# VHH binders against Uncharacterized protein MJ0119: the designs that were tried, part 15

Target 1, 224 residues: Uncharacterized protein MJ0119, of Methanocaldococcus jannaschii (q57583)
Amino acid sequence: MDSWNMKGSKMVDVNEITKYLPGFNCGACGYKRCDLFAEALLNKDVKLEDCPFLLRERFKENYEKLKEILKIKGKIKKEEKYIGVIDGYEADFLLKPLPNECSCRETLLIMDKKELKVGDYIRYRPLGCPIPHFAKIIDEYHGFYIIHVVGPSHRITGEKIEYKDVGIAIVVAFEGIVEGKVPEVGKTVKFIPKHCMMQKVHSGVVVQVEGKRVYIEGIDLKVF
Key: E = the ipSAE of ESMFold2; O = the ipSAE of ESMFold2 at other seeds; V2 = 0.75 times the mean of E and O plus 0.25 times the DockQ between their complexes.

## First folded at step 5 (VHH; framework vhh_etentamig_d1)

Design m4 (from b03 with A33Y E100K P107S L109R E111D; at its last look DockQ between E and O 0.01; V2 from the best seeds 0.00; counts 0 for: pae E 19.9 > 2, placed apart)
Fold by ESMFold2, look of step 5:
Structure m4 (fold): chain B 224 residues (1-224), chain A 123 residues (1-123)
Amino acid sequence: as target 1 above (224 residues)
Amino acid sequence: EVQLLESGGGLVQPGGSLRLSCAASGFTFSRYYMSWVRQAPGKGPEWVSGISTSGGSTYYADSVKGRFTISRDNSKNTLYLQMNSLRAEDTAVYYCAKSKYLFYDTSGRYDYRGQGTLVTVSS
């Protein structure tokens, strides 16, 4: 009675799904709690692979059991439109991770002076996003840092990972695989990164296209 | 300043219908989740229904599923609640509420409420 959920007692069968999820309630899949992710799975709004921890060897058996329960044989749903959950705006496409990567690549301008190197784990808050992110630096280029968004695995898996708190960072670019119409270089586009916890429509300018792989700069949360 | 003005309440017999409206101003209405919360005499607040920014997703408490329909018109900055098959237990002051943050929160916390509109269901 002290709190409400928009999907209070509306859900059914969520407990069966939730018991096979990792249970970390980490938000890495875009949902603050695993039971909300389970509800989204039942509604066919997400894919099982949207939980990055299920893709790890430790959770292989859980993943296979969940596949059986959900009877996944392909795409859960072919999407005609890509609508942002938070803002309701239509995006031109969904941006997925590159093959074998756990998130779209983000390129960060980090405001706080730190000694950072490839392989470091960081905590940052993207300018314009209220949700702190945990990331691994995978590359550096002229003072920018390219990262994968990861969950706070130090709290859940028992691994002792030291996260450097870099405070606010500006997301300068996104890179990933287009689901939808592949845009032309130079176009201003609206897109939803798969790893976005708010499922917010982003805008930017396409700088490079190679097949379905795109690199987008000039990132803005203002929708045109 | 954020302003939420509820209207459309009144006295209705059991089984009747009523449509509530909430006029919003002082913020970008289309960017926020909205909900209806009610408070019966002598009880604490109860979440009734919620709606996403576009209206594409709607949510209901078990007690009102199948009877109430939430909707919004972003061009008119207005939130609606269509209440059908009303029962005595639906008697309450109904408030529209604005989410505190831009994103969906599993707790459903809302910081802004209007002054409410009274719905009385009595035979």
Scores: ipSAE 0.000, ipTM 0.092, lowest interface PAE 19.9, mean pLDDT 75
Fold by ESMFold2 at other seeds, look of step 5:
Structure m4 (fold): chain B 224 residues (1-224), chain A 123 residues (1-123)
Amino acid sequence: as target 1 above (224 residues)
Amino acid sequence: EVQLLESGGGLVQPGGSLRLSCAASGFTFSRYYMSWVRQAPGKGPEWVSGISTSGGSTYYADSVKGRFTISRDNSKNTLYLQMNSLRAEDTAVYYCAKSKYLFYDTSGRYDYRGQGTLVTVSS
């Protein structure tokens, strides 16, 4: 028997977490299997308390061990108001990039198509925003382009990237991670994307939710 | 019913190559991100690679970057994984996986996976 309560590994893997989960594969946490919940815990997509069985007396020791393994620390944060810097409007939440991505994903309708392909870098002005944006196309979806907003590369690195100027584009959707209260599908929400240069409140309708990940359409941008 | 049928696994020597295929049916293949997930003996599932709906964006786990190439053919409802420079640690059952929603979820949620195809890398 190990006297250390767990393996002394520099890197925690899914197997170590899964062994201390209840193992019922019941779906109560929003995941069909406990190993999927364990992966979500490592990615910080869920809270340990999202497994209701870990809060039962049967699993008190497992819960404490998992806190130690995951180094879960937390003081209850006060609820924060999310106020747009430019417009002063209150938002329901912040929208953060997906894990390991540089910005929220945006879906664009581009009217001046210069034979665009995935991997291209573009310069565009969102309809309703006076600030030019620079982006990399990461996918195409039936005539729409999914992009990451990037900074102008020549300003930061000195490397020159050939940006295709596509003029005005309509932002039709955002994808990201909610910081704040996770909304219900079908709700009209107000949010601030973390990468928004003007820190303006956006609005839209939530069309998909998975944990904290949301897809929002019907985007309305406000500008001075 | 959603059906994913993997094939192309087998026994290869270290440094060898294999090409895996996944035939998909029972859903609109072109509307979903797709992934390869593998499970080594005695290990939990490990995400290997993912691909966008158009096939234009690809994603790889660090352990396979530069050696594996994911691709898809939406006209044939087929997902592929080209595996080069294979190593013993690549030994696993490989599954193709359909994303649950319209966007790829690196947190490991998949709506469905197939029965898998075994890849064994041994001398």
Scores: ipSAE 0.000, ipTM 0.286, lowest interface PAE 12.6, mean pLDDT 77
ESMFold2 (binder alone), look of step 5: mean pLDDT 82; pTM 0.839

## First folded at step 7 (VHH; framework vhh_7uia_1)

Design t1 (from i03 with L102E V105S Y109S; at its last look DockQ between E and O 0.61; V2 from the best seeds 0.00; counts 0 for: pae O 4.6 > 2, framework grips, unsure alone 56.7 < 65)
Fold by ESMFold2 at other seeds, look of step 7:
Structure t1 (fold): chain B 224 residues (1-224), chain A 122 residues (1-122)
Amino acid sequence: as target 1 above (224 residues)
Amino acid sequence: QLQLVETGGGLVKPGGSLRLSCVVSGFTFSTYYMAWVRQAPGKELEWVSSISTSGGSTYYEDSVKGRFTISTDNAKNTLYLQMSSLKPEDTAVYYCATYPDESYSFGESDYWGQGTQVTVSS
């Protein structure tokens, strides 16, 4: 049962929008209940993507239906494709840094054991990539090093930053925020890390998902 | 020894234009890909634009499409980034980077330029 105004436009109420929301009333979007979020959507006070659960594959149909109902043209894009520049392969998504971080997190296995600690700056070449990277160690986990990729800022600032050259390192994991279709745990995915200067497609297996935040292991810098 | 040197950065008001240059030296210009990459203080390192020097294909990050133009002058061994309609969000150090068409040993070259500062402020 639908109603129409004088201009022939379909009118939509809060209940119609709420029907397609996940219904968890979790507060993650900043509203205590989903019907309050639905009201905010009608008032154009929030974006549909502010509900993190609508980004999951489980709610893909709901998300598309809500876009149609809300007639959000400014946020509607044609199907996005993520094509690796260097390799021409299609990726499933772009991987962005965690909020307020300067790069995706990478987890490294460093073959040449040096005296390394959190806060150190390193220069390394990822196994399978010809281009050296610069990084800051932000954590250590069972002999692996978690890093942020940084640019070689020492070259322009003139700062005397000691970069420890650790040679070849294996990238064993990535962690970041998905731009694109959010995968489920256990899926083998292709992705492009936003900080990759060549926009090369990577692959791996998703082992953790929280909203758009994913942790990917089994990293291969080559894609079949 | 591959060498990349960026120039052309500076202070500009919003809506303004700048042209960055990256001069490549140390061998005959025949790199496979060249790219512009940027990083603001405390912000993400992000790819901006790429060009295939062999095929003439150009690629742009979504936020710069229509505002930035990447190009090369092979006779001068120079990569350019023409930036227009600049926004405060474009403020960053811009680096030229390359992926050569031949393999080099680890430690021979790091394939990055030194960077040039672009500041967009009113």
Scores: ipSAE 0.249, ipTM 0.620, lowest interface PAE 4.6, mean pLDDT 77
Fold by ESMFold2, look of step 7:
Structure t1 (fold): chain B 224 residues (1-224), chain A 122 residues (1-122)
Amino acid sequence: as target 1 above (224 residues)
Amino acid sequence: QLQLVETGGGLVKPGGSLRLSCVVSGFTFSTYYMAWVRQAPGKELEWVSSISTSGGSTYYEDSVKGRFTISTDNAKNTLYLQMSSLKPEDTAVYYCATYPDESYSFGESDYWGQGTQVTVSS
């Protein structure tokens, strides 16, 4: 259905994209159905070339049509190289936030016994990183806290946000969207979270994969 | 005490230019790296650019290469981000941040500036 945003621009919907996809619902792109892949394309979570069938000659016209619809100029899938700025190591992929979230989800073990609940804002220093972080607690699970890194926005907004200082905390897991080759469950991986100020390579073990969404535990390689 | 103060933000039209400054005080400027990071409301926190404080190496996120230039003036303890060919997608709060070779006290310093708003619209 044709739609218009508040600025009068024509919107492209999922059905328009799906119309030109191969339609196999095969999962080769990491999504169980092609309409899910179309939604990911619209959200800019994936590249058109992540569907391997679109790269085949029989789908050349579909591929070109989709490039026009998505306003993707002349792109073919490229081998990407992800090098940590501070450490110089190569990572396997970048880790992006889940759709509509402001950072990768991080799971913290907080050592200081303090009353904490979902919605609280905290200030903490990750063990192995010299830089204090600011975060919002978005969930809790058996003594662990899931957070979004929010940056120190209170400094520019002047908001009366009460940050609870929890001291040192251990980052035990990351969850996000892979930019790059999606790993297999059980694989030890190196990755760079997009929100990392120093672009430092992290490592861990992949525990869950759904499409490009991964959950990684056993985190190390923190900033000094 | 360490302070980082960003200035130079404002409203600019698409295609325009803007230069951000980050003045560092209470700290030795010749350290590992400084960085610019940005965040739009409800959007991801995004690394933009980094430089060694000696000016030896510069690094850029792919979408800003060729448009943004990071630099330092060590005599003024100032980090710069020269932004050109600005797009509405560059609209965000821009923070400077540092990873110094030394520290005064863990848990007491943030290593972040206060942020400066950049708005690109007609």
Scores: ipSAE 0.250, ipTM 0.636, lowest interface PAE 4.4, mean pLDDT 77
ESMFold2 (binder alone), look of step 7: mean pLDDT 76; pTM 0.782

Design t2 (from t1 with T31R S57R; at its last look DockQ between E and O 0.44; V2 from the best seeds 0.00; counts 0 for: pae O 4.5 > 2, unsure alone 60.1 < 65)
Fold by ESMFold2 at other seeds, look of step 8:
Formats: sequence, structure tokens, C-alpha cells
Structure t2 (fold): chain B 224 residues (1-224), chain A 122 residues (1-122)
Amino acid sequence: as target 1 above (224 residues)
Amino acid sequence: QLQLVETGGGLVKPGGSLRLSCVVSGFTFSRYYMAWVRQAPGKELEWVSSISTSGGRTYYEDSVKGRFTISTDNAKNTLYLQMSSLKPEDTAVYYCATYPDESYSFGESDYWGQGTQVTVSS
């Protein structure tokens, strides 16, 4: 409605930088994708020379163009971003624990049939994740188990806790508090659970929303 | 067999510093992602910092950025976390953990260390 403030500086976009990079997404610079390296260049976290291919004869023109662009860059508009650590993809939000809980809730379908009850501690490997998890069962419903992810604190405290090894389990749902834009029911979302040791982007479908509390089903680790 | 052992925890006053070490054995250190995670009793398990041992890229959770520095000494197969400007909210058990960035490994290893206690209080 009202006129915008005039910009005093030329804006340089990550996409403009990326188009002059080699585009191999090879990881040699320490970033798994070239657009991540471009973002790091704009933030002055790295140098152009950290990409070894930009130093080769075939990329000399690209290198000179990037030097010119980076000298002229203006302010980068900073928005809150939720970027996965190992995959580099942008999530729609972080998923935080419910109030007074130590992790987001996960709902598990457990493959190795055992006698399990609320209060039991388990060790499981999520299908699609190579890292074994330790968890406490906090609820049970129609053959599914709701859990909190915990650390193996018994190793330092000496507390006698039996962790039942249940083998592979499927994570069928997450529940927690959104940090970021609250999604609508029915939408496919990308999110990072705060307790995730890999800070990996997860995806799923929102089936319930109440305020910032969401329940997400159909979990997929699409970037593995 | 993969083994991770953390040391260097202790009691410090707010504003103090500690250096955590994680000595790793049973695999080629230069081919793994390594991480520090932490948990206080009854509180959330949270990721703190990661380093790619193959690429040297470092990552930090927002609340520790600028205060903590992750590093490696590949000759000693050791991961470090230099912690400065410590706050009471940093009080937790700190674990060294690994992400596979090569092939998935099976066996008795569970990819976690024993843990080392850090306590920040007056």
C-alpha cells in the first residue's frame, strides 16, 4: 500500500553466485552442494579459492566474474532459516518438545515383538537411520508405542536401567511444538526435530494442529 | 570395534572454560562425521556441534556459536570441544557421537561415548 524505502545498496542473491560456480556438488570445499558454498561466500565464511575447481583453467572466467560480483554485493536480507546440517536442505520449522518433556514424541511401530510396557527403556534403530536410539516408552496405543528419545545417561550415573533391544522400529509419527511458521492440517512439511543428533530434515503430513502443537504422520527421511 | 571415550568435564564457574576430548579407536578417523551432543537430567537431548573429519566443515547450535569451537587432531584420533564463556544452561552430560558418512556399520558398537559431566555453577 505505502511506498517502500529506497534501497541504498545493490542486492546479491545466492542464486546469482551459484550460477557461476562449477555446479558439481562434489563436497571438495566442505559443502555438499554448490548453493551452500555460494551462501557461505556471501556470509564471508569461506573464500572462492576453497573450491578447488575454480582455480582450474576452464573456470578462470567464472572465477573473475565471482570476484567482481562479491566486491559489489549489498546487504543480504536475513530471514530465520532452519537448515539441516548433513543434508543442507531448508526445513519449514524446528520441532521442539512439548512443555516439560525431554524430547519430541515419536510414535514407533516395533518390528521385534517383545513384551513392552509404559516406563520401559528401549534401544532401537529407526528404519532409515543408521544410529541406534535410546528411548523411554511413555504411552501405548493399539500396538504403537509413544516414546521420548533419551541419552544413555546410565553410563555416567551408574543407574541400573535395563534397555530392551527391540531391533528395528519404524517411526510413524512425531509430535511437538513448532518453532517457525505453523502449518495447516493436510500439508506435507519439512522439519527438524530438536533431539535429532544428525540435524537431518524429516518430512511428513500434518494431521493435527492446536496452536503451535502439531502431530505429523507419514514420516520420511527423503534426504538420506 | 568402535570405541569413543570422553574426558575433560568438570565443575566450573560461569564465564569459565573447559576443553572436552573424545579419543576414538577401532576405525579410520578421517572418514567420519563426529558430533557433540548433551543432556541434563530430565531435560532435552540436544545436538551441540559437529565436524566433518573428511572436509573439516564445522557446525554449531545457535546458543553455543561463538563460544564453543569443535576441532580434530587426526594424528591422535581425537575430537575436541573447546568451551568458553560457559553458562549455567550449558550444564549437562556431554557425549561424543558419530554419524556414518561412509558405509553403515553393524555390530556391538552403538556410536555413542560414555559421556563426561560438565557443571557450570557458582
Scores: ipSAE 0.254, ipTM 0.645, lowest interface PAE 4.5, mean pLDDT 78
Fold by ESMFold2, look of step 8:
Structure t2 (fold): chain B 224 residues (1-224), chain A 122 residues (1-122)
Amino acid sequence: as target 1 above (224 residues)
Amino acid sequence: QLQLVETGGGLVKPGGSLRLSCVVSGFTFSRYYMAWVRQAPGKELEWVSSISTSGGRTYYEDSVKGRFTISTDNAKNTLYLQMSSLKPEDTAVYYCATYPDESYSFGESDYWGQGTQVTVSS
């Protein structure tokens, strides 16, 4: 017995159903608008026959099309939003890597420095996240390290990579490209870094914006 | 001691199928979210799919939705990724990973597998 065996679902949009309803918004079905009736159909709270006009010959083709569409089961399609996968919180935007970079840039404060330099590969655990990360150091600034998050591409990629274990590190900044509405400097934002393996919502304060490129400090890896 | 081991990668022609497996040992499998992530050399590290081992909810990145299916077999402590309609852009090292719902200890494990190579080419 395996209670975890659930496949991905197809989404049927409420708007697709509304398109085939009569559109009179008359209330005869118990709902003031046809789009509300469409939502109720998806939730199986009502039947197609509760719209008296769908039973008329004029709407026979609409009725048959709706039967076909409603046979598809799954989640109602989400509005255009950015939702954290494991936490369910809404983010203001996704943060994508800078052009031709493999992850958003993170700036780290490393507690146990190991004589690190640009080009080094490290294993670290972000404070506030249970998952050790692997990264390449791409820059250093007054004891802070800027990194790309990478997969543990150790042996399998044909490269010999030695990861220095640096223990716990604080992520003090993220830098990347906004997918979504570009925030204003000074705003506290919620965002999902595209490279996050669990698609968890992060928060921080926007300190610089150049077009779609943003720099975020005051990072909190847990949502409030 | 948590360990995750991926298998099932290989060379496949475009349009083909593969099933990746991730065998997990050293923890209670049913209390975690599990994920597949991938990275090609020099390319973006990309989340692919996740499943809640307790709630049965599944999630997919847009480019794989409808082509890939994530599943688990708790009796075998195994996470699967069934891949179909494979494309050259699916070429990458695929990793399984886990996010525990409980507190954790640094240094005990990576919460990552070692990876398995998938190559889609004629």
Scores: ipSAE 0.412, ipTM 0.733, lowest interface PAE 3.1, mean pLDDT 78
ESMFold2, look of step 7: ipSAE 0.389; ipTM 0.727
ESMFold2 (binder alone), look of step 7: mean pLDDT 77; pTM 0.790
ESMFold2 at other seeds, look of step 7: ipSAE 0.212; ipTM 0.614
ESMFold2 (binder alone), look of step 8: mean pLDDT 77; pTM 0.784

Design t3 (from t1 with T31R S57Y F106W; at its last look DockQ between E and O 0.41; V2 from the best seeds 0.00; counts 0 for: pae E 6.7 > 2, unsure alone 61.2 < 65, grease 27.1 > 24.2, SAP .74 > .668)
Fold by ESMFold2 at other seeds, look of step 7:
Order: structure tokens, then sequence, then C-alpha cells
Structure t3 (fold): chain B 224 residues (1-224), chain A 122 residues (1-122)
């Protein structure tokens, strides 16, 4: 699993410390925000007294509580979170490729259907994403194309692969392996595909579940 | 004509260091995000690191945190990835990518670089 989420056990997390800091984000301690100061406290890079406001009578109880918290050596259970980098939304899970596959499977509705077949390489722009993608067609099903997203490796190797430009395509489904709690059929979910270059939260409706393998339709690339 | 060009890849021994550069031409840096991604042959495409050009925030995939540093030099329109303590599992083609700004128009650019090969081998 590859995420900036740091799963595991912790003695104390930054949120618990930040709760008792003054919250002025004033920079007087040498850190621009109080949550950054909280991280520095956990790393033992600073002292509580480096925040000048914690020494005021107003914050006496906060200061004493923070002294207690920072001495705690016991383990605490970490809450697992998956946060999209671009949009800041929390996802319900990561979606990983099927075993031995290079990306989640995506199902495309291609508007300008050319002479496409399984094994073809295509260039397309997903409707709702400004970034063109490169993909290999791995299957076709009732007028849709199932693909793996690939890097444009021909640009570094000089390999003679012809990518067919199919213009705009609609991503209608994702298929992959859940990292996290497996959802129930019929639920609207938020997820981050591991292959997503921008780590953007996607949403859709779970149509099929087989163990950890899920098929999600009704894809929305924005969750606002 | 937006173009992203990665350089700085090469062959390096385990524990070594390498600095990747991504020179962006045709546009000024976006204030949204820029990213590094990688793919080894036959392996999954992986996000590595991102930087917010508007807020100075950096983000790292767990396995590279503490070893890789993402940065920008806006005067040179260049995105960097400083890699240290390199491991064989870091072997991959590394791509840079950018989040489009207001001047984006369909068909102008791919917003992907061409990639640069990093090989970590004894």
Amino acid sequence: as target 1 above (224 residues)
Amino acid sequence: QLQLVETGGGLVKPGGSLRLSCVVSGFTFSRYYMAWVRQAPGKELEWVSSISTSGGYTYYEDSVKGRFTISTDNAKNTLYLQMSSLKPEDTAVYYCATYPDESYSWGESDYWGQGTQVTVSS
C-alpha cells in the first residue's frame, strides 16, 4: 500500500497536541502555524515554552495538559485516512490494481470510435480531467473499452508503438482491489485509484463485489 | 506549447543520491500542484510526491518520505526531486506532471513529461 497516510500505532498524534495549543497561528514560536509547532513538539525539536502564549495565565491548564500528554509513552490506535492531494476530500478506500496488473481497470465510452481492438494503445482525455492519458485496450464489452492506464514509455525508449488519439472519452467504471473496508453493493463510495497521477478523490456507485474486488460505476471525477 | 522535460536520471548504487529536474516551458508554473510519478516495467504506476506551488505544501508517498525532497525554482520554471538513500525498489521511469492553469486549452499539451530512467543496482 502506497499512501501518505501513515498507518500504525502512535503514542500521541499531532491533532491531540494542536487541540491544546492557543491556535493563533502567529509564528512567534518559529513555526508559521500551530499544527507545525505541534509536529515539532512530537519530534522533540522545540520546547513547550517556545510558544510565548502557553506561559500566560489564560493557558495554564493547556500548558499542564500538554506536559502530561507529551510524557505519554503508551500506544494509541491510529485512525486510517485516505486524503486526496488535489481536492482535500477524504476517500473511503484506495483502489488498487488487480494482481499482476499495472493499473486499475477503467471502462471507457469512446465518442469517436475508430478501428479499435484489444491490444491497441490509445491516447485520450477523460471528460472532467484536463490531463491526457495513455492506455492499452485490454477488452471490449458491449461497445465499451476496458483499459489499463500506462505511461508513454515510447517517449524515452523510442519504441515503435502507435498510440491512436481517440479524443475525449468518458470514464464510466473502475475495477480494482479495495484497500480498506470493502463496501456493500449499491453504496455510493469515494475512492482514490492508486494509478491516479494527481491523487484525486473519485466517486461512484458499487455495482459488484467479489471478495476485495469491486466494480464501480457512475464515476464522478469531482466531489464538490 | 507547454512542454515538460525530465532530466537527471541514471544508474546509481544503493544508498546513493540523484536529483531529477523537470523544466517546464511555454507557461509559468501553476499555483495548484505539480507531481512526480513513477513506473517500473511490468509494475503499477505509482504517485511519488507532490508540491503545492501556491501554499508551499509538500506531500510524499510513505515509502519515500524522509528520503526524497520535492521542490521548485520558479525563476527557472523547474520542478526538482532530490532522491537520497536510494534502494533497488526505486528503479523506475520517473515522470513529472502538472495541474493545468487558467491558460489551458484542449489539445495544447499532454501535461506529462517524457520520463527519465532511474536504475538502482549494485
Scores: ipSAE 0.197, ipTM 0.588, lowest interface PAE 5.2, mean pLDDT 77
Fold by ESMFold2, look of step 7:
Structure t3 (fold): chain B 224 residues (1-224), chain A 122 residues (1-122)
Amino acid sequence: as target 1 above (224 residues)
Amino acid sequence: QLQLVETGGGLVKPGGSLRLSCVVSGFTFSRYYMAWVRQAPGKELEWVSSISTSGGYTYYEDSVKGRFTISTDNAKNTLYLQMSSLKPEDTAVYYCATYPDESYSWGESDYWGQGTQVTVSS
């Protein structure tokens, strides 16, 4: 039974939840009775915040207790799985762009750097990826170029963009927002950048964490 | 030389349907992995759907599962994306891509189509 895999946890029923609800049976949450709302909470059909009285100071302690109870009883949120499409491996998280950016930031080592500057559009093949990429250089740092991956949008919008063909470039770092469990600095992680056209699992070492923002170096596409 | 051309985009109301086509031409490549990828203006490039190994396996982003169907017609060398129950959030330029089977020909092909605009608006 599921009880064996719930080390240190309790089985919770509707009555246990109902006793911490306000008990007004007012219908404000969309359920005529509080015990119906409690059953919906167990089934994950509603959120605690759907009861407007639980948001009041008078019921702050009840709200906190209910959060504890519902966390123990089972899954409050369905587990997100991050499986690479091309390789079938599980990643630890997705890496999403920073706010208001069109892709994760990538740091490139470009062998032929002549006549490259911030704002340039480039065409390159990432070492380890068979698909040419289009990118915009957004910064330069100690001989590396920080870029956003973009599509060849100039082909459909009529925007006139001259891209520079820089051949093969090495992706040495990724920066973005973790969707999933945020790792600790120094850990080796598996991740999928959301913009990756192959949905391939990448690996690397986390070198900086600030909230959900992470910087990952030592990028490798050979992942096991 | 490998070339991909997308067609079938357009303006459609929410709940509507579109079928995108990607005609692939070239002399040296077999397709093992073909994908649809999309990008809205100023937004991230998003993978949408893939088909692999002679069309035996299909894959979909969670938000399009059950609404979009990827397929191929190998006799016509064409990749399709059948889209239904379209939402405003599906508005984007849609690109097809195909991957070489064994050889990389840098500078001869983009492996990436021109794109076709899909606009879902009330």
Scores: ipSAE 0.076, ipTM 0.527, lowest interface PAE 6.7, mean pLDDT 76
ESMFold2 (binder alone), look of step 7: mean pLDDT 77; pTM 0.794

Design t4 (at its last look DockQ between E and O 0.36; V2 from the best seeds 0.00; counts 0 for: pae O 5.3 > 2, framework grips, unsure alone 58.1 < 65)
Fold by ESMFold2, look of step 7:
Structure t4 (fold): chain B 224 residues (1-224), chain A 125 residues (1-125)
Amino acid sequence: as target 1 above (224 residues)
Amino acid sequence: QLQLVETGGGLVKPGGSLRLSCVVSGFTFSRYYMAWVRQAPGKELEWVSSISTSGGRTYYEDSVKGRFTISTDNAKNTLYLQMSSLKPEDTAVYYCATYPDESGFSDTFGESDYWGQGTQVTVSS
């Protein structure tokens, strides 16, 4: 069956390598053209020294530049893409849980405003997502509730947990750790929360950044 | 009534294999998106794999690609996850989940919430 890794990678530009090769297209390295040799260098199929001209005095500067470029190839090549499986959009990063937490934090506006407290377990449907979620309330903020998304593990363990059905709730913020390029405050971003069961791209505005920790508001679950 | 039931979990040694099954009722297969998710105690809920209604497109989380295979049997309304080369870090409760094909809002979930009951996979020596 056909499958692919949703984390894409970007290849280093062959033109950048070819620019610093001698350009003779002579075949002495075993390749008919220097751009083919450049491609082979990126694939680690050959050594720089397989071009007999790169070690000559005339090309000393070129050789040193190529060494530097090839040392960073893996960093550029391994920069990951994050593609939503439902919508096919590219996200700027994944959002992971804070250290020692079981999910990204979500901040909820609960429509019914039931009597809820920290430690309560809830079932809710996020406005814009068709799948009911299970969560534990971990904090309260000016009438909003901060939660961890959990699986319904009580179904396996038999533990008596009362999940309060709160109906539709609006996710007004996400908080977590960036995997990818850390954004600046004020930037509109696209992201995938690691716990998202649909791997759907979300969007929002970055309100706070502390290292890789970000707080994102203005959440939209339907970036398409 | 929508119902999802997982089976096939258990204890297995590292390097071993398991096949998880999720039997689904109340769906037209041409209108679903099916997923496996997992959660270990104290760890994040994590998407593992998905399959689209076209029956051909499969998607895998990076750490399981090449080891896990998602598939469906349309005649049996069953979703599978074939797991091989299992590692201790694959230890978790595995759930199947689906995208609802019914329209409209519901403020109550009834007997169905589009999640299965879960099945425990434990990889240890």
Scores: ipSAE 0.460, ipTM 0.736, lowest interface PAE 2.6, mean pLDDT 78
Fold by ESMFold2 at other seeds, look of step 8:
Structure t4 (fold): chain B 224 residues (1-224), chain A 125 residues (1-125)
Amino acid sequence: as target 1 above (224 residues)
Amino acid sequence: QLQLVETGGGLVKPGGSLRLSCVVSGFTFSRYYMAWVRQAPGKELEWVSSISTSGGRTYYEDSVKGRFTISTDNAKNTLYLQMSSLKPEDTAVYYCATYPDESGFSDTFGESDYWGQGTQVTVSS
């Protein structure tokens, strides 16, 4: 069965192979040094049996270990990819929360604002997502609300949080920490927010980058 | 109206096992993905595992792979999460949730909740 995997388990490199070679640097395999032979093994330019010492009784265990290591080479060297679970699209990166925050920041345009204040808890459905979200307002700016996504604690025994229902809202921006290749400002990117229950690829335009921290606008919850 | 009800949480020692159940009513399982999501106090919501109802394909977050098994009993409209080798880091409220497959969703203006009520799992010595 398949597993969700954001990167391969381990990269097999020259040092892993060289560790189990005899280490004589004798040239019998066609390479002056065993580390060069190890590199050639990874590139499939030679076969393991080209080292005549690996076939000797003394190195039988080394030979069997090297066979095991080299058989998984292709499985380990795959490039890291971020694939949306429900849509199958490739994203450029994952977006993780800022340090010590419980979710990526979302910026919402809320059409029916009622009496909303920083610190309020809201229930909203993002336009383009079928799943209601529960959030805490952490800031407001010119009619937009910056939020953290939280769980629906009004349904959990012992928690009495009242959520204001604001209906459908538009997610106009995301902010978080990139896991993956950091994009350039101005690029259209595809990303998966860590908190997304659908693990669905989102898209937007990067408008600010500081280290791995990015601010993305022009959000579309349906990748084109 | 869609309804999801989780059960099976509790207190368990490290290395122990629990089985969570989520009974779903108000829709048939065809064309939906089912998921387990968790949240520890003061921490982020974290996707744990998903299963497609049509293809039976399962997905796991890396830290739970090999320890957790997601499954369904479609005749009973029930989603399961078998948890074994539990660790203190698994302590959280666990929610079951559903979402439409890639071909869209049935609700246009949803007051429908796609989340269960949650069940507490505590792993402590």
Scores: ipSAE 0.189, ipTM 0.590, lowest interface PAE 5.3, mean pLDDT 76
ESMFold2 (binder alone), look of step 7: mean pLDDT 75; pTM 0.773
ESMFold2 at other seeds, look of step 7: ipSAE 0.180; ipTM 0.594
ESMFold2, look of step 8: ipSAE 0.250; ipTM 0.630
ESMFold2 (binder alone), look of step 8: mean pLDDT 75; pTM 0.774

